# VHH binders against g5egk6r2213to2383: the designs that were tried, part 20

Target 1, 171 residues: g5egk6r2213to2383
Amino acid sequence: QRWFYKHFPMVWTGRLALKSTEAMINLHLINGSETFLNDVLGRQVTEENPRRDSVKILQRLRLDNGQVEHIYRILTNPEYACCLALSSVNNIENLKENDTNLKSHFIDYLINKKIAGISSLGEVETKFKSARVHVFAPGEIVNRYLSELATSLHDYLQNTDTRYLLIVFTN
Short names: E, the ipSAE of ESMFold2; O, the ipSAE of ESMFold2 at other seeds; V2, 0.75 times the mean of E and O plus 0.25 times the DockQ between their complexes.

## First folded at step 11 (VHH; framework vhh_7sr4_2)

Design g5 (at its last look DockQ between E and O 0.60; V2 from the best seeds 0.00; counts 0 for: pae O 3.6 > 2, unsure alone 62.9 < 65)
Fold by ESMFold2, look of step 12:
Structure g5 (fold): chain B 171 residues (1-171), chain A 123 residues (1-123)
Amino acid sequence: as target 1 above (171 residues)
Amino acid sequence: EVKLVESGGGLVQPGGSLRLSCAASGFYFSDYAMGWYRQTPGKQRDLVAAITSGGSTKYGDSVKGRFTISRDNTKNTVYLQMNSLKPEDTAVYYCAAVEVTDSSGYEHLEDYWGQGTQVTVSS
């Protein structure tokens, strides 16, 4: 676990929401621009510069219509920020519920519907840069991406049987 | 948060015209389909017009040839030009971001609605 946090330190913690369900997540940047990500999510340097506290899925991208090249382009663009999202809680009593919500209401939901979750984060002048957010469950193209471009991370996730989402901030 | 704000409704005489506008925010407008619906008391909302991200349009039978839907992606705005208005066009008109298949593959996850704007056609 020390290896993971050494190479992929947490860059954000907050709520991921879909319909009436929330899950607390930690984001770990695996590829792309940390500067862009910080501009979108906020740096929390002062109270007047707050960090965004949530990402709400309000749209979808259909994956059953052959979006492989489009998705790969999103995942690999160096101007974007591709993050690993892991379950996060402040204390252990909420851990099982949070992990269950992440699995059933996000990961399994996205896989079963054959969609990526989409959020739009609006610009707030002087505080937050705007971004489109793509939320991908594990699957063939995500697994290929990780196996090719982040092999050690891919092996780590497989060996620990870790539940995750891949969340990309674009634009 | 998806937000849709209608404007341009009002009272007009039969045969007159109105142009409705809908300012949209909370999503990347150019990637998604949009629509106009209308509702009279005690009835479901009926489709008036829809427009895809690529600009293809669809109209309800009762408004074909009289109403025109359009979009301006630089202003994140959808318009409904209503000509040759009739008393039966009297309704509350809603801007909508509705789940619809689009060639882009990007779709709204749920139906999102504006607050509505009243259109009244009366002598």
Scores: ipSAE 0.502, ipTM 0.786, lowest interface PAE 1.0, mean pLDDT 86
Fold by ESMFold2 at other seeds, look of step 11:
Structure g5 (fold): chain B 171 residues (1-171), chain A 123 residues (1-123)
Amino acid sequence: as target 1 above (171 residues)
Amino acid sequence: EVKLVESGGGLVQPGGSLRLSCAASGFYFSDYAMGWYRQTPGKQRDLVAAITSGGSTKYGDSVKGRFTISRDNTKNTVYLQMNSLKPEDTAVYYCAAVEVTDSSGYEHLEDYWGQGTQVTVSS
C-alpha cells in the first residue's frame, strides 16, 4: 500500500457514474501527461475554482480485437493521461456500499458486457479542457497496457487482488 | 449528460414537406449512430430512419423514398427531410441516440431521447 502511494500519488477524487449507480474513486496517474490531465480535470483544487467532480459513463466501446488494436495505440500516447482508479478510501461512511458498487456495477458490468465505458467531458472555457474518457475493467487490453508500460504496478495489482479500473483521458 | 433537441415540426398539408433538426450534445457526436423514431397514439415507437457514424442509412418501409436522414458532424446535428407527406405520417417524431451497432464500435449505453416534435399532416 505504501509502495503504491509513494510511486502513484492520488491526483483526483470524484464520482464515477453509470446508469443509476455512483462510486467514489481516487485516480492515480500511471502514464502520460499530468499537464493534460490537469487541463481536463481542472488546474486548482480550491472551492473558488473546484476541479470537475464527476465522470459519467454514457457510451460504450465494444472490445473486439480490431477496435482494441486501433484504440490501444491512442491509449498509449504519452501526450494523454492514463490513470488507475481505486475505490475512495477517504469515504469511510459509505465504504462498503461504495466498494460493492464499484465491483458489481462498474467492474463486473464492463467485463460481462465485454465493453469499455465511455464518457465525454465538455470544455468549460478557461477552466476545463474537453476530453474523451475510456474506462476499462481488468482484462486483456489492460493487462497488455500494464505489462508494457507499468510492469511493477501490474505485479502489485495481481499479487494484492486489488479491485481497479483503468481510466484513460484523450482528445 | 446526453441532450437531444428537436425542431421543425408543425402542421402541413398532404404532399407537403418538413425538415426536422436535432441538435445533440453531451457526447462525441461523430462516432455514434443517430436515428429518428415516431409514435402514434396507441402504438409503439417505430424506426423512421437511422444513420451510422460512417453515413450508412436505414429507413422504415413506409417512408422509403420520401424521407432522407442526414447528419452534419461539424454542427452535431442530425436531420430528417420529409417529403410527400401523408396523413399516416402524423406522429410525434423523436430524435434518438439508441443502442445500435455501429462499425466504429462506439455505441450509446442506453437509449437517449429528445422530447419529441409533433408533425401533423392534414387538409
Scores: ipSAE 0.491, ipTM 0.776, lowest interface PAE 1.2, mean pLDDT 86
ESMFold2, look of step 11: ipSAE 0.231; ipTM 0.661
ESMFold2 (binder alone), look of step 11: mean pLDDT 77; pTM 0.758
ESMFold2 (binder alone), look of step 12: mean pLDDT 77; pTM 0.763
ESMFold2 at other seeds, look of step 12: ipSAE 0.441; ipTM 0.761
ESMFold2, look of step 13: ipSAE 0.475; ipTM 0.760
ESMFold2 (binder alone), look of step 13: mean pLDDT 76; pTM 0.757
ESMFold2 at other seeds, look of step 13: ipSAE 0.120; ipTM 0.573

Design g6 (at its last look DockQ between E and O 0.81; V2 from the best seeds 0.00; counts 0 for: pae E 2.8 > 2)
Fold by ESMFold2, look of step 11:
Structure g6 (fold): chain B 171 residues (1-171), chain A 123 residues (1-123)
Amino acid sequence: as target 1 above (171 residues)
Amino acid sequence: EVKLVESGGGLVQPGGSLRLSCAASGFIFSDYAMGWYRQTPGKQRDLVADITSGGSTKYGDSVKGRFTISRDNTKNTVYLQMNSLKPEDTAVYYCAAREVTDSSGYEHLEDYWGQGTQVTVSS
């Protein structure tokens, strides 16, 4: 039984990038505003007006400097959108490399540096609303978020030993 | 993708004026401090002016009183008005986006730079 996909359908697929590395990911909305998320990612798809295809980490936020409660309050605002990011299964050409990149260059990197990755998505008039994007590997903030707002999902991820990131769209 | 495009450079006589523009895209412009830097051959890149998202400015000592930095967050553009130009102002001028804008704790992984625009002050 694929409990996860029944309760958290995929809402976006695309590239997560950091400097010269990238990984394909699927996003699954966990909590917050689907309307806000759709406004940020794009609502129509045309040759001239495609949905966003990538999120590039341009900044970092240190997580070891003590202000986790402030960050948590921002991330739990119900007018924003919180997503779980998983390796994209539907891109079989680079499946092994993609999984390795996600693990080594994003998850382990963020954990070892004690940081969140930060992206700033610019507004494109009539196409995309702007957003700040926080990319978290599993850790204190993510465990608190999942235990308080998505308890069954937290249990699922622990029991299946699933690799993931938590990606939160704000602004 | 982040893109910074400078324009407005050129040749001008001493005492003249130029206005540089830098159009920015690929990021939330209002979240970034913007600046102008210049470099002459054989020298390091020097700060000319910077401006925070809130409009606070800082200038290099050699240009204070002659140059004015400004920004238009609705057009994602930063400007440098250069008056009373001197031969020592001759350089390539670079637009840059850098540093967290309000001490929020967000740090850039790298600076973003334009390709530069040449300013030449000579007769």
Scores: ipSAE 0.171, ipTM 0.620, lowest interface PAE 2.8, mean pLDDT 83
Fold by ESMFold2 at other seeds, look of step 11:
Structure g6 (fold): chain B 171 residues (1-171), chain A 123 residues (1-123)
Amino acid sequence: as target 1 above (171 residues)
Amino acid sequence: EVKLVESGGGLVQPGGSLRLSCAASGFIFSDYAMGWYRQTPGKQRDLVADITSGGSTKYGDSVKGRFTISRDNTKNTVYLQMNSLKPEDTAVYYCAAREVTDSSGYEHLEDYWGQGTQVTVSS
């Protein structure tokens, strides 16, 4: 609502992809470095230097084997960037399909498989810094993150029916 | 966008040599083992050679001693030097990234494949 957008303005719009499915999302920076995030996602300087327009999930990290616990400190490092991803609704013809894809093919998929989605964004000379991207559906690790670093946002999300992902950019 | 672009294929006489190249982009190249695979029509793709980010290599039995895989992490490129070519080496050769080699426990969801380059050994 008004409270959320006042405190966490949108910083990027693009496609989140997994296999052959895409969903349009808006990212809202909730913790960390906007400078780092802009270096990774790009700054549009000219028509020939566009921003990245998509993030593709290429790998997974199992959430039930202790691996994510080893990297929790990296995920909370303030020099990196943690974003909340929400459905983008700029195109009404695709609104219901986009909401369905985000819920079914990303959120529910990640929850049911007990995984985080992982992207590896390669460096592109003069355009994009490289990054590892972790995509989390709501769940234990996200609840811990939000309860420790964004308590008011955590309360907000628990009291609404907002569909979201937590997307963390590191290197 | 993930891209694997092969080059260097073509027609060559038996006993000849070719050098294949594969330029990679759109992912962190040093996280992946890179490989060359080949396929003849109607058969499964066979491993030709594989190389880890640290340089360890593995070869298919039919190419040991004749083919050499190498990589240049600064150019995001993997190479296959093919010597002493035989008619049985005729195939489409694919560059692939199929295994994450980092220690973090990340696992790939999908294999990445190039479009393939034809190698034909004939006289």
Scores: ipSAE 0.267, ipTM 0.657, lowest interface PAE 1.8, mean pLDDT 85
ESMFold2 (binder alone), look of step 11: mean pLDDT 78; pTM 0.770

## First folded at step 12 (VHH)

Design j1 (framework vhh_7sr4_2; at its last look DockQ between E and O 0.67; V2 from the best seeds 0.00; counts 0 for: pae O 4.2 > 2, unsure alone 63.9 < 65)
Fold by ESMFold2, look of step 12:
Structure j1 (fold): chain B 171 residues (1-171), chain A 123 residues (1-123)
Amino acid sequence: as target 1 above (171 residues)
Amino acid sequence: EVKLVESGGGLVQPGGSLRLSCAASGFYFDDYAMGWYRQTPGKQRDLVADITSGGSTKYGDSVKGRFTISRDNTKNTVYLQMNSLKPEDTAVYYCAAREVTDSSGYEHLEDYWGQGTQVTVSS
């Protein structure tokens, strides 16, 4: 618990949305560029430089037909950003509902459908860089990613049975 | 909030022309294939035309050579130029955001539809 937060402090909090459901999440940078991630999501909340407050899943990528293999090199590119997403325990009034929504409407949904969730974040001149967002539930591609790029975290997640998503920002 | 708003419909004489517009908001327009569909009362919606983000087009057999679909990604708008209109073109025309447009295999979770605009071709 303390090990995790020492190595992967929270870098963003916001809403993840799919259809009519939202969940508040915290992102923890696992691999890649914090500068890129901040350019995509915004630096700090100010009157002049607001952060993005949400990511909405509108597309999917099937994981059972080999399509994700074509982009794996992009997902692992250190110029981009890979994050672990956890339920946001400190920023919500409906903690129990949020945790249930994250599990059932995001994690279990993606696993059962054998898909990654996809979002596109449009550029906002001078404020936000554009990005494509891949949202993965635990599974084969995430295990490969973590075993290659974050072995200690992989062991931690396995030993703690932690509920999570892997969220990769590219482009 | 996704919104598709059609305009440009109306009453026109046979042989005339109309240009339909569909203004899109609430999603990244460039990632979607855009299309026009039409529905006569009591029938299913039929494909009229679609256009991928890369500009590839498809047309229904009954409108080939008469209708032209185009898109303006700067204005988040898709158009349907309808020439040589016939009474059988009378229908409600719907704008839709559909179909995989990306070579990476990305597919949309849901189709989005406009409210429709009436086109009537009569003497």
Scores: ipSAE 0.207, ipTM 0.673, lowest interface PAE 2.3, mean pLDDT 85
Fold by ESMFold2 at other seeds, look of step 12:
Structure j1 (fold): chain B 171 residues (1-171), chain A 123 residues (1-123)
Amino acid sequence: as target 1 above (171 residues)
Amino acid sequence: EVKLVESGGGLVQPGGSLRLSCAASGFYFDDYAMGWYRQTPGKQRDLVADITSGGSTKYGDSVKGRFTISRDNTKNTVYLQMNSLKPEDTAVYYCAAREVTDSSGYEHLEDYWGQGTQVTVSS
């Protein structure tokens, strides 16, 4: 709705991948460096200035091993980019499959396994800065982060029962 | 897409040398340990050599002192220099990328493997 998009405009659209499944997502920057995010993802979509079109989860980080302080540092570092990821609505025929894939193969999977998904984005000379990417489903740490640092967003997500991931791009 | 492409295999005489190369793409090379494994028909893959992202190396017992693994992170490439080759070194050699655990508990969801390159040591 208008309130959400006014305060958190979309900054990227692309594919999130895990194993053989993909989901189209929109990213909305909620905290951190937009400059860093654009350096990692690309600033323009042109023949000479490409933008990354996908992020693939390749590793995992267990969340049940007392990683609270480490994760919170990742979420709050002003040099990183913390984004909210929502399902991308770009085609009515694909809408239901995309929503189902995002929920079942990403959100529920990460919650059930008690893990964060991890991607590594390699540097491409002059085009893309490298980054490690952390993909979090809703849970204890994410809820604390939102309730403390983005209370209005947290209320919005709860009141609308919105499916989301929190995706953080780090140095 | 993750790709590991081996090259440099071939036929050599006992006592000869070969240098294998593995070009990597589709992942952040600097975060991964790289390794070489070999397989003869009817047997499981054996570790030949590995090299961590920090540059530490390990070798299988039968190749210590004869083989050297190295990596060039600027070219996303790992190498295996094989000297003093013996008939027992005959195998398909596979490049692999993996990271089992770091200090923060990061683990691969899967290992990545190349398609292999044949090395044959015969007179």
Scores: ipSAE 0.078, ipTM 0.533, lowest interface PAE 4.2, mean pLDDT 83
ESMFold2 (binder alone), look of step 12: mean pLDDT 77; pTM 0.759

Design j2 (framework vhh_7sr4_2; at its last look DockQ between E and O 0.77; V2 from the best seeds 0.00; counts 0 for: loop humanness VH .143 < .165, pae O 3.0 > 2, unsure alone 64.2 < 65)
Fold by ESMFold2 at other seeds, look of step 12:
Structure j2 (fold): chain B 171 residues (1-171), chain A 123 residues (1-123)
Amino acid sequence: as target 1 above (171 residues)
Amino acid sequence: EVKLVESGGGLVQPGGSLRLSCAASGFWFSDYAMGWYRQTPGKQRDLVADITSGGSTKYGDSVKGRFTISRDNTKNTVYLQMNSLKPEDTAVYYCAAREVTDSSGYEHLEDYWGQGTQVTVSS
């Protein structure tokens, strides 16, 4: 726990939504540009620079048809941002429901369907840059990513049985 | 937030023309198939026209040769030019963004619909 937060501090908190279900998540930047990520999600420095409060999964990408191999170089591009998403609790009354929603309605759903969740974040002039968002549950592509770019984190996640998503923001 | 906003409907005489517009936001418009559907009360929505991300078009049999769908990816807008209008074209017309094929790589989890615009063809 101390090791993880020392190396990967939280950079954003918000809602991840799929259909009628949502889960609160914390994002921790593990590879790429924090500047790019902040331009996409907002800095909340002033009223004029708010943060986005949610990411909605509206599309999917099949993982079993080879198409993800064609975009892997974009997913690993250090000019973009790759984050680990963990359950976020704003109070203890919601802890069990949030963790259950994240597991059942996001992680297990994506694994069972063999898909990545896709969101598109629209540009808001002077406030937010646009981005395409790929949401991956643990699995082959995520293991490859972590093995190549974050081996110690990969070991940590396996040893702690941590529930997570890998969320990649690209242009 | 995905948003589709139709405009350009109204009352027109038989034989007249209208041009419908649908302004889209909240998604990668150029990657989506876009379409127009119409519905009279108590009936199912019927396909009027569809245009793929690559520009291929499909039309309902009753509107072929009279209606033309087009899109402008720089304005995130899809259009329906409606010529030689008939009383049976009277309906609420809906803009839709629908699932792209697996060959494009990204598929909608849900269809997106506008609120509709009324077209009335009457003398």
Scores: ipSAE 0.144, ipTM 0.596, lowest interface PAE 3.0, mean pLDDT 84
Fold by ESMFold2, look of step 12:
Structure j2 (fold): chain B 171 residues (1-171), chain A 123 residues (1-123)
Amino acid sequence: as target 1 above (171 residues)
Amino acid sequence: EVKLVESGGGLVQPGGSLRLSCAASGFWFSDYAMGWYRQTPGKQRDLVADITSGGSTKYGDSVKGRFTISRDNTKNTVYLQMNSLKPEDTAVYYCAAREVTDSSGYEHLEDYWGQGTQVTVSS
């Protein structure tokens, strides 16, 4: 438990949205460019200059049409930022709802549709660099990636039955 | 957030011209096809013109030869030049992101529509 946070510190907290549903998540960088990630999400120098507060899924990428090489290049490109997204607790009254929304409206939805969720984060001059965001549920490609790159993390997630998404910020 | 904002509508005499603009934000504009649709009261929205990310165009039969769709990917803007306007062109015109370009495989989860701009061609 402490092992995970020691190796993969939280780098962002915010809202993940799909249609009318939101879930609060924490991102933990597992591979790629921390510099790029901070440029996209914003540099939080003070409380008055906050980071981006949400990522909204507006588009999809089919995973069942032979795009394996494209997806794997997204996951492994060192210029990108590959993050693990876990449920965040901001308010105890919302704990059950947040866990349910993350599972049913994001993880299960993406698995059942056989898609990655896609967001576009527009550039804001001086504050935020633009990015395309790929949101992957657990599945064959993600499991292969984690088992090859981060075997201990993959084992941890399986053994603890942790609900997660893999979120990649690309340019 | 995806936003499509139309402008350039108004009142015009038959035979006149108007140029509609649609400013887009909140997505990778150059990857997506864009379109113009129109609606008269009590009817469904009809296709006026589509333009792919690569610049290929398609027009509704009633406007072919009179209207021209174009796009400027550096300004994230799609245009509709409307010439030789007729009273039957009177409608609310909507900018839309309904098509998906095949070049990248990215698709919208749902259609995106602007708020519309009124075009009135006096009879």
Scores: ipSAE 0.254, ipTM 0.656, lowest interface PAE 2.1, mean pLDDT 83
ESMFold2 (binder alone), look of step 12: mean pLDDT 77; pTM 0.763

Design j3 (framework vhh_7sr4_2; at its last look DockQ between E and O 0.61; V2 from the best seeds 0.00; counts 0 for: pae O 3.7 > 2, unsure alone 64.5 < 65)
Fold by ESMFold2, look of step 12:
Structure j3 (fold): chain B 171 residues (1-171), chain A 123 residues (1-123)
Amino acid sequence: as target 1 above (171 residues)
Amino acid sequence: EVKLVESGGGLVQPGGSLRLSCAASGFYFSDYVMGWYRQTPGKQRDLVAAITSGGSTKYGDSVKGRFTISRDNTKNTVYLQMNSLKPEDTAVYYCAAVEVTDSSGYEHLEDYWGQGTQVTVSS
């Protein structure tokens, strides 16, 4: 696990929400612009300029009807940001519940419905840039992305039992 | 948190006017068709008016020519101007975000509804 964290340090921690369920996640930037990501999530310059604390899935995009093909170029644009999301907890007691939530209520849900989860983050003047957020469970679009833009990570993930989401921030 | 907060309801005389407002937060307002619905006890919730992000409108038959829906995308607010009010307009009025307004293929996971505001038209 030293290889992963050496190459992809955590850049954000917060809540991922879908309906009434939440999971704490860490984001690790794997491709694109750290500047863009920080503009969207906040730079934490002062206590009055905090980072966003959550990403809420409010919309969906079907993956089984070719619709995602229309946006693939935007998802891979190097001006935007793509992150790997892993389970995050503050202590061992919460780890099992958080990991179960991430698996059952996010990963399995998205796979079974054949959808991407979508969040729209509104601009806040001088604090946060707006963004559209795509949340993908492992599958065809994630494999394509990783094989094209993060080949070593793709190989790593195929050889480990790591639960993850791919989260892409765009405009 | 998604919030839709209605205001402007109240008691009004027949023939009077009332302006409802709905302040929206917690979602990308411009992606949604915004609407006003109303419900009287024992009846289903009926469409009063709806407006797309581009400004196209639709009205229920009983309110055409009397009510006007509008939206301000910069303030994330939708309005219902109600003129020539009649006793049969008495109902709880709900603000709703019920549909993605563009053709991009993004769909809402669920409808969003306000808590409602009472409008009472009586002599």
Scores: ipSAE 0.202, ipTM 0.652, lowest interface PAE 2.3, mean pLDDT 85
Fold by ESMFold2 at other seeds, look of step 12:
Structure j3 (fold): chain B 171 residues (1-171), chain A 123 residues (1-123)
Amino acid sequence: as target 1 above (171 residues)
Amino acid sequence: EVKLVESGGGLVQPGGSLRLSCAASGFYFSDYVMGWYRQTPGKQRDLVAAITSGGSTKYGDSVKGRFTISRDNTKNTVYLQMNSLKPEDTAVYYCAAVEVTDSSGYEHLEDYWGQGTQVTVSS
């Protein structure tokens, strides 16, 4: 617990949306360009330096037709930002609903459909850089990536049975 | 958030011209086929024009030769030039981000729609 947050501090919090369902998440940068991530999402909501508040899954990418090499290119590009997404509870009244929504409407949905969720974030002049967003549930491709390139994190997630999504911001 | 904002509608005489604009934000504009649709009360939305990221166009039969769709990917804006307007063109015109243009297996879950802009052709 202390180990995880020491090595992967939270870098963004916001809403992840799919159809009519939302879940609050925290992002933790695990690999790639922090400067790119900051250009895309921002870190603070102010009139001087606003932060994006949501990512909506708009598209899908099928994972059951030979996408492994394509996905590995996305995951390993040092100019992109690969993040771990965990449930965020800013309001105790929503704790159970948020956790249930994340599991059933995002994680289980993506696993059952054998897809990645895809979002497109548009440019906002000098405030936010545009990005395509890939949302992956745990599975063969993600486990392989973590076991090869983030071994300590992989061990941690397995040992703690942590629910998560892997979210990659690309340009 | 995804936002499509139409402008340029209004009242115009038959034979006149209007240029509609649609400013897009909150998504990767180049991924989408952009389109204009129109609707009169009690009717379904009809395709007016659509344009791919690469510039290929499609038009509804009733507007072909009179309307021209274009897009500026650097401004995230799609346009509809409407010439030789007829009273039958009176409708609410909607900007839409529809079908994904990337064939690498990326498929859309939902289409996006603007709030619409009224075009009235009347003498």
Scores: ipSAE 0.133, ipTM 0.580, lowest interface PAE 3.7, mean pLDDT 83
ESMFold2 (binder alone), look of step 12: mean pLDDT 77; pTM 0.762

